VH-VL binders against q9umr5. Designs and how they scored, part 109

Target 1, 268 residues: q9umr5
Amino acid sequence: SYKPVIVVHGLFDSSYSFRHLLEYINETHPGTVVTVLDLFDGRESLRPLWEQVQGFREAVVPIMAKAPQGVHLICYSQGGLVCRALLSVMDDHNVDSFISLSSPQMGQYGDTDYLKWLFPTSMRSNLYRICYSPWGQEFSICNYWHDPHHDDLYLNASSFLALINGERDHPNATVWRKNFLRVGHLVLIGGPDDGVITPWQSSFFGFYDANETVLEMEEQLVYLRDSFGLKTLLARGAIVRCPMAGISHTAWHSNRTLYETCIEPWLS

## First folded at step 3 (VH-VL)

Design x16 (framework fv_nofazinlimab)
Fold by ESMFold2-Fast, scan of step 3:
Structure x16 (fold): chain C 268 residues (1-268), chain A 122 residues (1-122), chain B 112 residues (1-112)
Amino acid sequence: as target 1 above (268 residues)
Amino acid sequence: QVQLVQSGAEVKKPGSSVKVSCKASGYTFSSYGISWVRQAPGQGLEYLGYIIPYYDTTNYNEKFKGRVTITADKSTSTAYMELSSLRSEDTAVYYCARAFDYSKGLYYMDVWGQGTMVTVSS
Amino acid sequence: DVVMTQSPLSLPVTLGQPASISCRSSQSLEYSDGNTYLYWFQQRPGQSPRRLIYKVSNRFSGVPDRFSGSGSGTDFTLKISRVEAEDVGVYYCMQSTHFPWTFGQGTKLEIK
């Protein structure tokens, strides 16, 4: 039999977005128990990420308890950051494959129609004013806003991403790293035609330097310091990188070729 | 002219709930947060919570969590504060105030309602 | 919660003389964005609070220039260079750096 699959959605999203993904899984792995978590839907996806982590944690505990052989996580967009934190805060998770679908793992810094809809009067250069304030950190999107021109503000003000990435100290950092390292496979998926995640390499732990030049994962301090275990996972052969061109942000969960190439091989 | 107009005084019994309204005019309602603050007779100011109408996002002072609910109706430009399980110590003037400008990332608290006296008496 | 402590609590002042109110916080109000989210409000008897100052030293439009705010970290001051009769009321400092937002206990300014 196949391990159960837990799906976590993204910003302004809901379980309905994964209808095609569920069809693909049923076709290739019939009998798989797939649970799409219907929490923090629509506008509720703007609630602080630590609040979302708590809610999703309560939902995944009974699912993991019923699957002693392990579970798989498929986490889309912002949901990938929720899953990053879940793997760190749960000292008893049994996740085999953590499949991250176009998630801003090093943060977001981009002017897109998505962001313009949310903050119509703001440009990416101005968002640090709202995001790095106490009020801004009450919004999920600001929890992973990473302005490369205000790195000091990001490091000090980010209540979520800087902490889970080990970029700012936290009393639980050692335990979070130990917990995260229990994951079997970290499957990173993303691509240049996403159009929302900026830079798209954020899905692979790459990010802008102060000159807006993208530095890949292996050049990041987070990786070099092994702050939460990326270097250890890579050395263990546990990181899978699956970039694919031609896929827009809303299509990662509904493209059959993407599923067959990047997701299906990691569902046991 | 920017103004916030609150509903009239209320007298409630212990254990009941009260819902105070705050109608905004003279500005784009969804562009600013609305805070709720109370003041017991002869006492200082105490913060209850806020709402950001654009997102329907709320944040409550832990002291009132589970008893306070703040909502907003964008179609009528009105914010509401509901406080349940009322006690005599909840007797106070309740104020709404316009706060945070989302587009500028600034905290203003620049316009206040006239206040609503809520008396809890057995 | 951040405790805001004002002194003096009662401030009798002669018309035309200066007045000074102190506000201290139990922890720093400087946020990581470099801003300090400290406010000053005036409440005249029977009225709603009125805005005076935001972010330590910025005067709201319509507030006379005889009002000034200063300070940093945990120690803040509101000064009135020459007190007028209409300044009678209670003055509150407030912080919005740490949730929940908290107020000082208030300083009652009275004319001698």
Scores: ipSAE 0.006, ipTM 0.459, lowest interface PAE 12.9, mean pLDDT 88

Design x17 (framework fv_mavrilimumab)
Fold by ESMFold2-Fast, scan of step 3:
Structure x17 (fold): chain C 268 residues (1-268), chain A 122 residues (1-122), chain B 111 residues (1-111)
Amino acid sequence: as target 1 above (268 residues)
Amino acid sequence: QVQLVQSGAEVKKPGASVKVSCKVSGYTLTKLSIHWVRQAPGKGLEWMGGFDPSYGETVYAQRFQGRVTMTEDTSTDTAYMELSSLRSEDTAVYYCATGLYSSGFPEYFDYWGQGTMVTVSS
Amino acid sequence: QSVLTQPPSVSGAPGQRVTISCTGSSSNIGAGYHVSWYQQLPGTAPKLLIYGNTNRPSGVPDRFSGSKSGTSASLAITGLQAEDEADYYCQSYDRSLSGYVFGGGTKLTVL
């Protein structure tokens, strides 16, 4: 039988957004138990990411306990960062495939309508003033705001992403790395026409340098230092890169070709 | 600052069709899931259906499937709900409603149109 | 009949507390879908009062609170005021119907 699948949604999102993904899984892998976690929906997706990690952890524990052969995670957008933290903080996770659907794994640095809804007068150039305050860090989007022109503030103020990426030291870093490395496959999905994730290469652990030139994963200090295990996973053959053009941010979970190419092969 | 502005009241004969509009401002229609909810005089709220922008399709409540059509004109940021084969029981205020969701269906509706009264009588 | 069950009416005196119940099933509230509450004043569109079971939007006074247990949710209103006279609706999502469901509504009368 197929391993159960757990789905984690993104910013301003709900479980109903994944009905097409569920149809595709049912067609290709009939009998798969799929649980779309209905936590932190809509406006609640703005709550601090560590609070979301705690809530999702409580929900996934019984699912993983009932599936000793393992589970798969499909984590969309902001949800991919929640899943990154779950894999690190859980000493007992049994995740085989972690499928990251257009998630800002190295952070976000771009204006979008979603960001303008919360901060109407913001520009990407001045959002660091809000996000890197204690008040700003109470909002999920600020937990992964990564201003390449104020990297010192990001490293000191980010309460979530800088810690999970091992960019700032934490007492639990060694244990988090060991836990993360238990994952069977890290499947990275994203593309240039997403229109929300900026730079889009953040979905593949690439990011802007101080001149806003994108450096790919292998040029990042977190990779070179192997801070949370990316270099080890790549050497093990456990990282899958699946870029696809022509897909907007809201369509990653509802495109059949994307599903067949990038997701279906990893749902053993 | 999302605002939904609906078309004016309509009076129709049984058997006719009515098409109600909902003009979106303060955000792009293509990034919203617009839903339609009706309320008969002195009665409760009833969900009719809504648009899924991630797939470009609509979901209709079973009771209305076959009689209702929901469309949108992205060039004018206007959503439409057309109800056919009208009966006196279709007399109601029709609302468009949405929430700010990036990838489809909202959890709740924090933006509502002002409502359009449709009266069906002979 | 409504999928979510509410009492048709509740009443209280100024300054008192009232509670409005919303009873669902395993396909909606019992499945973990969140409950939202709307206030509807006569002649107006519904206004969001509570979302995600317990959360208040900006501008909603703290005398309004929501809770959820099992297949049911409740809206509590403390310190009743005359302007609270309105209809109140609970709302969730139902996976068996693949759509939104509302309660039948509760008319609150401030005596």
Scores: ipSAE 0.112, ipTM 0.633, lowest interface PAE 6.1, mean pLDDT 89

Design x18 (framework fv_mavrilimumab)
Fold by ESMFold2-Fast, scan of step 3:
Structure x18 (fold): chain C 268 residues (1-268), chain A 122 residues (1-122), chain B 111 residues (1-111)
Amino acid sequence: as target 1 above (268 residues)
Amino acid sequence: QVQLVQSGAEVKKPGASVKVSCKVSGYTLTKLSIHWVRQAPGKGLEWMGGFDPSYGETVYAQRFQGRVTMTEDTSTDTAYMELSSLRSEDTAVYYCATDWSYGTLPRYFDYWGQGTMVTVSS
Amino acid sequence: QSVLTQPPSVSGAPGQRVTISCTGSSSNIGAGYHVSWYQQLPGTAPKLLIYGNTNRPSGVPDRFSGSKSGTSASLAITGLQAEDEADYYCQSYDRSLSGYVFGGGTKLTVL
């Protein structure tokens, strides 16, 4: 039978958003047990990411225990960062495919559509003042805010992303790396027409330098230092990159062609 | 569960000032944006102002600018709204309400206080 | 006057469907700012019913739904119940006023 699939949603999201994804999985892999975790929904998705990681961890433990052959994770948007941390903090995870669906793996530096409507000209450049404070770090969006013009503040103040990416030293880094490396496949999905994840290459571990020029994964210190295992995974052939144009941020989990091309092959 | 508890009803004379309090429980005041909305008897809702966490500043609606002051005491988790130079037209129920947007969603009010009736009469 | 326009009243019988409109302009709903809806029962504070055009908070039944098109939004209530008798307010943000704006309110009468 097929391995169970665990789905982790994104910012201001809920399990309802994944009904098309569930239909696709049922069509191509009938009998698959799919659990969409209904935790930290809506505004609760603003809770600190380490708090969300703890809650999702408690929910995934019994699912993994019942599936000795392994499980797959499909983690959407902000949920992909939750899943990154789960794979690092769990000494006993049995995840085969980790499918990261348009997640800002190197962080976010862009005005979302909501932010553009409300604050059309300057919020992106000013968010570092709030996000890199202790107060700001109590909100999930600030945990992965990565201002390329204030990288020193990001490295010092980020309580989540800089730590899980190994951009700042942490006593648990060696254990987190060992745990993360047990993953079978790291499937990275994203694209230029997303409209929310900025830069879109963040979904593939690319990011802005200080001049807002995007440097790809292989040029990042995180990769070059192999801080949490990206270089090792790539050498094993365990990293899959699946970019697709023409897909907006809220459509990644409801596009059949995307599913058939980027997700379906990794659910066996 | 976030709960907002407001101070009791007030009767004031024209020209006086009123200060309404809003006590926050079930969450930390510093992580909330508190806004003030009023409603004259039989009339609709009118936004007066509130804390904008994106800039760390309190913003007032233009028609109340110069007459309203909104403050917070984080040690007691209490927000205040003071309205000066009261007129009979200021007779209304005054509500405090929370906003969670923080620049990621358009602003809306998810928790409301029970309201404080302020009557301005001679 | 209110910045957002609502009908002053609507009515329906139990089990029926009603819709409440909210008409804005290019500086608010037409600029892409989301619409929220609040229910106010007689003698009580407003309660958030819909946010972000279409989303329901925990505890709000799915018979309440929101939609948006152009410069306008609508609240639909299906399967009307006596408990739905209340005032309903739409709310958005207006960039020319740099602030929150409310509709004038709609009194729903359940016959």
Scores: ipSAE 0.000, ipTM 0.417, lowest interface PAE 14.6, mean pLDDT 87

Design x19 (framework fv_mavrilimumab)
Fold by ESMFold2-Fast, scan of step 3:
Structure x19 (fold): chain C 268 residues (1-268), chain A 122 residues (1-122), chain B 111 residues (1-111)
Amino acid sequence: as target 1 above (268 residues)
Amino acid sequence: QVQLVQSGAEVKKPGASVKVSCKVSGYTLTKLSIHWVRQAPGKGLEWMGGFDPSYGETVYAQRFQGRVTMTEDTSTDTAYMELSSLRSEDTAVYYCATEFTYSSGLWPFDYWGQGTMVTVSS
Amino acid sequence: QSVLTQPPSVSGAPGQRVTISCTGSSSNIGAGYHVSWYQQLPGTAPKLLIYGNTNRPSGVPDRFSGSKSGTSASLAITGLQAEDEADYYCQSYDRSLSGYVFGGGTKLTVL
């Protein structure tokens, strides 16, 4: 009766993190088939994002094929970027709601425990030296590292985010835009108390300028140029913005109020 | 993107010294480890030494210890390698290369200069 | 003499697979230090081809792959193309020498 739901996890994460989300969906939409993809779990989440996109693509194809009325995606943190790319590279997807849970859609520029564990001498001001090398681009977190003080290096070196955002040209850009525009709803969720995603407005396509002042989505070149369809989606009424305060990064998939307010309405 | 541009070819007499430069662009020199590698005509690559910013120390290969000095001018983002008491067997192409991490021995030489031919003859 | 041992030459025909070995010891590859591979076209500087034993930088085709077993590493090239004709060098770190070491180099000839 309800469309199937596919869940894509984040950095250093696994399917176990979504136990509460599954309980909420079962309560409000009983009988929904929910598939939490067990790919690139734990340390494997550090694999290059294009490699992850290929693996997740192979997993979602048969699910989509069996659901001619469509599917919903719920994609958490780094998983939201995987889902962005899936929607662009799949010329046959049938996604209705793409629900992005606190994903760094314009990139990340913040000192986090994840980065300190992987690159212990790094600070956000100097991580560009590692991330914008060919070697660094073989790590998922570097694929969406966006240093606002070295935007020229980001544009030149990013093998993933700059391309899917249309910030750097790609031969497939026109096809990727056409594919992405097939999505029914883009539901963006995030908030100021996340504590990991920096700036938190990255979850809503806002980001730092060179002075570290946040410019919102409508002021971004990506939006103004309509590079992959954000302006078109907003004009269609297909973008939903659902900010919520008081939620830390690891709690987006386990907060009942958030689920009822931001997720439940988009699961048909 | 990081680019390394080296000084031009040099011809020196035995006993002289040569100083090869490597200008870094795209990143601040003080944030990179610069290594020097040479290649004699028809021979393989030989590591000479490099700066490890994690320890604040330049390490030289044992064969070159006492003859080589590696320095940096951070005001011009330029690294230098000076080799003294030149012999004919020092005839080689000299490369500078960058290592991006502070964990020496675990990371590759990601970017290379174009090389500087140094010929030692009388 | 190099600390890491490579065959001086290997050859193959277009479309074939070749492998280039790099043999070390307990003080370098055997101690767990990563192996990198570099491709050097005639008259050019070396270019990073493989790092961390198995990883490819962006822009390097997937027909190049690296592996490591014990004290040795290998570079495999599948679907050989004429443009692959070059010298190939392995590199690691040696704790006894407190420095980086290169293999002697392997000249690949595409017949």
Scores: ipSAE 0.000, ipTM 0.362, lowest interface PAE 20.6, mean pLDDT 86

Design x2 (framework fv_nofazinlimab)
Fold by ESMFold2-Fast, scan of step 3:
Structure x2 (fold): chain C 268 residues (1-268), chain A 122 residues (1-122), chain B 112 residues (1-112)
Amino acid sequence: as target 1 above (268 residues)
Amino acid sequence: QVQLVQSGAEVKKPGSSVKVSCKASGGTFSRYTISWVRQAPGQGLEYLGYIIPLFGKANYNEKFKGRVTITADKSTSTAYMELSSLRSEDTAVYYCAREDYGSWTPYYFDYWGQGTMVTVSS
Amino acid sequence: DVVMTQSPLSLPVTLGQPASISCRSSQSLVYSDGNTYLYWFQQRPGQSPRRLIYKVSDRDSGVPDRFSGSGSGTDFTLKISRVEAEDVGVYYCMQGTLWPLTFGQGTKLEIK
């Protein structure tokens, strides 16, 4: 029998977005129990990520308790950051495969329609003034805003991403790392034609330096210091990288070829 | 042009509740942060809290937490401040004021309502 | 909470003369973005407060250039180079750097 699958959606999203994903799983792994969490849907996805983590934690606890053989997580876009935090804060999670669908794991630095809708007069170069303010950190999108030209401000003001990446000290960092390392497989998915996640390599723990040159995961301090276990996971052979061209941001959960290539193999 | 218009004066008994409204016009209401500030007669200004109408998030000054509730109705572009368990010390003019988070820098209280006098008397 | 202290509390001034109001914060108001979120408000009798100055020294649109703000860290000053009759009212400083927002106790400017 197949382990149950828990799906966590992204910004301005809901369970409806995953209807094709559910169809694909049913075709290849019939009998799989799939739960798409209907929390923080639509505009509520703008709530602070730590608030979302608490709500999703309460929802996943009973699912994991009923599945002693383990569960799989499929986490889309912003949802991938929620799942990262869940794996760190839960002392008793039993996640086998954590499948991250085009999630900005090292943060976001780019103009998007969502950003222009929320902050129409802002440009990516100026958004740090809003996002790194106390009330800016009350928006989920600002919790993973990572301006490479103002790294000191990011490190001091980020209430979520800098902490979960171990880029700023936290009393629970050692416990969070231990908990995250319990994951069986970290499956990273993303691609150059996403059009929203900027840089797209953020989905693979790559990110801009101060000159906007992308440095890949192995050149990041977070990896080199093994702040939350990436280097350890890679050494174990537990990190899977699955880049795919030709897929736009809203299509990752509805592309059959993507599913068959990058997701299906990790749903035991 | 942005304008904030508040509801009329209220006279309340100790122990009751009061709900003051603040209707916004001009600009995009969902982009605002609406704050509430009070001023007792002849005294200075005191901050109560705010709401971001876009996602219904409110936060309160600890001094008033448990007694104050700030809400917003996006369909009518109106923010509300409700203060419960009223005491004579709550007698004050209550102001709403906005911040436009669409700016490059947060700009607190660029526009203010006209104020609502709330009198708590026995 | 950050305590904001204004001096003087009462400022009688002769028409046409300069006026100066001091504001001191109990903690540095420099935010992590390098900006200092210190504001000055004017409240004329019977009116709502009006913002004059934001970020220490930036003047709001429509505010006469005889009003100027200066300062850094914990010490700030609002200056009026030539007081006019319409300047009568109470002036408040406010900090926006640390939660919760806090105001000075106010300085009443009046013509003698």
Scores: ipSAE 0.007, ipTM 0.453, lowest interface PAE 10.4, mean pLDDT 88

Design x20 (framework fv_mavrilimumab)
Fold by ESMFold2-Fast, scan of step 3:
Structure x20 (fold): chain C 268 residues (1-268), chain A 122 residues (1-122), chain B 111 residues (1-111)
Amino acid sequence: as target 1 above (268 residues)
Amino acid sequence: QVQLVQSGAEVKKPGASVKVSCKVSGYTLTKLSIHWVRQAPGKGLEWMGGFDPSYGETVYAQRFQGRVTMTEDTSTDTAYMELSSLRSEDTAVYYCATSDYLPGWSYGMDVWGQGTMVTVSS
Amino acid sequence: QSVLTQPPSVSGAPGQRVTISCTGSSSNIGAGYHVSWYQQLPGTAPKLLIYGNTNRPSGVPDRFSGSKSGTSASLAITGLQAEDEADYYCQSYDRSLSGYVFGGGTKLTVL
């Protein structure tokens, strides 16, 4: 009787990362059909995000078709951006709860383990030179690299995030907004001790201005212009914010208290 | 679930080449970052090369550049490590290992092959 | 020589606590790259004990714990048992070398 749950992993992740999450769901919602999508695992998670969106779309279509009552998405880290695009490109999705688990919804700008792992000789201040090139845009992390000191380059070069956020024009923007607005609930989860997502408020659609001062969602042009429906969703009461301190980036899917507080209530 | 099974022991003469295989089962090779690590008898672990996320491709440790080639056959889920111009000091157990089961930033290798002994002697 | 420095050997009696250090530099542990620890029994492949500085894989007893401070990391083994006698290796990533680096290894003897 519970709606099926589809899980989309993050950068350098696989289904192995979600073993605790699956245990929690089985304990509280026994009988739930949970599908952890084993696509773009490990190094394949570096593939361009639009390529990942296409592959995940093909995988979710039969699951959604089989569940006319709706499905829930749990999308971790980079996976939350994949799910953002899925909800926009699918004319007929039946997603009830979209649970975004510490995802850089407004982008990433930080000297974190992600940067050190992917570009160990680069500083965050110089990564724009790599990411905003055509070569760099062939890597998923560069698709959501958002340098607040080079916002003009981000707007021109970002092949993914600037488009799904409606920060740069796209022929499909109106349809993408209409499709995204079909979601029942947008559940945003993140916290100050994540240690990877920088700024951590990116998980809640906050981001740095040019002085690296964080502006929250309601101060973003994306929100104020209602570019893809955030203002409309908030007005409907469809946005849930669930910040939690004390959780590191790799622990969001394995913390029982986090699950009980932020995830479990949205898994009808 | 993932298992890495390596080819059998080899004895080579100095100057020869050796090609060690690593068969992946329980998962698809294309989704794994395969690393090669060797260990000379009674000595420590030495990383030879593997997938480097900074470049999106396989990178070789400086000591082995020009002598090592790491390839993959995705149709048979088999990774290979070929080391040329063998010297007596290349006598070692050669392991394949994967780091993709853990988040990339953990830098851990959570699944290891059983090892292949390569002896270089005349 | 190895890029990460470990003591060649440590010893302890059953039930005691032993600590194995792993000293790096600003290009690896000091740069924030995570540390993993491996246990190697004679004649076997290494087994992952700790990843991401502090995390245990399923099946690793909580007697094993990892920590990190500055340019160094430590593996602590409490309630030492005879079966813990093995070689232990730390491992990280070095940005100057653009590659994975291992410590020289520490032989643990249970007296």
Scores: ipSAE 0.006, ipTM 0.488, lowest interface PAE 11.0, mean pLDDT 88

Design x21 (framework fv_mavrilimumab)
Fold by ESMFold2-Fast, scan of step 3:
Structure x21 (fold): chain C 268 residues (1-268), chain A 122 residues (1-122), chain B 111 residues (1-111)
Amino acid sequence: as target 1 above (268 residues)
Amino acid sequence: QVQLVQSGAEVKKPGASVKVSCKVSGYTLTKLSIHWVRQAPGKGLEWMGGFDPSYGETVYAQRFQGRVTMTEDTSTDTAYMELSSLRSEDTAVYYCATVPEFWSGTYDFDYWGQGTMVTVSS
Amino acid sequence: QSVLTQPPSVSGAPGQRVTISCTGSSSNIGAGYHVSWYQQLPGTAPKLLIYGNTNRPSGVPDRFSGSKSGTSASLAITGLQAEDEADYYCQSYDRSLSGYVFGGGTKLTVL
């Protein structure tokens, strides 16, 4: 039998978006129990990420408890950051494969229609002013806004991403690292044609320096310091990188070739 | 269209308090950032305080901290600025002004009230 | 003393070009905070003339333009008209003060 799969959606999203993914899983792994969490749907996905983490935690606890052999997580877009925090705050998680599906793991710095809808007069160069305020940090998208030109403000004001990435000190950092390292596999998926996640390499823990030159994961201070366990996971052979061109942001969960190449092999 | 209408002129004695009102029409107060700027006779513009998106709250200029309080009544779309322990040097025209799209990062004062003259004398 | 420095006065004749400077520091204009300009006619409230360094609100003539370089900004008025006689203020934000800052103002006299 197959381990249960828990799916966490992204910004302005809901369980409906995963119908094709569920069909693929049923075809290749028949009998798999798949739970797509219907929490923080649509506009509610704008709630602060720590609030979402608490709600998703409450939902996943009974699922994990019923599956002593372990579970898999498939976490899409913003949902990948929720799952990062879940793995850090849960001292009892039994996650085997954490499949991060085009998630901005090092943050976001780019104009998108989602940001224009919420902040219609803002440019990416100006979003730091609202996002790094206490009011801005009450919105999920500001929790992972990472302006490479105002890194001092990001480090000081980010209430979520800078903390879970270990870019700013936190009393729970050692425990969060220990908990995160319990994961069996970290499967990173993303690609250059996503069109939303900027830079797209954020899905692979790469990010802009102050000149907007992308530095990959192994050049990041968080990796070099092993702040939350990336270096340890890579040394264990537990990090899988699966980039794919030609896939737009809303198509990651509905592309059969992507599923067969990057997701299917990790659903034991 | 946004229109700001302020309360009428006030004459106060030193040590008293004054509370100036600013009625907003043509838009919802909950979506506007109201700031207060004063100008002493023959002098320049001086920012006193208002909503600062960098802190997500109303902030006051250091020289007025402890003497000024800015509040809003969203049910009447009215903002208030109360200045206490008045001195003769507080004689000035007090303006309310909006930052209608403060998230744009330009942080300009687009619409201004007509001003309220506050005279502090014995 | 003003955080942003403007000349106290400038003058010009009709049809001429006038430039008003606004000098800041690394904590305001030099930090990338945008500069706005206001025109104040005698006995009236200030009126927004330029925002975001270079942008004109609807109704402001093309002969008013703003620019920014390093820690300084300037307002240029071309084709000077008698009705331009007013006080002009620059304004930005200062991160060290955590507040909005105005220049001391420049009185423009149209000769």
Scores: ipSAE 0.005, ipTM 0.395, lowest interface PAE 12.5, mean pLDDT 87

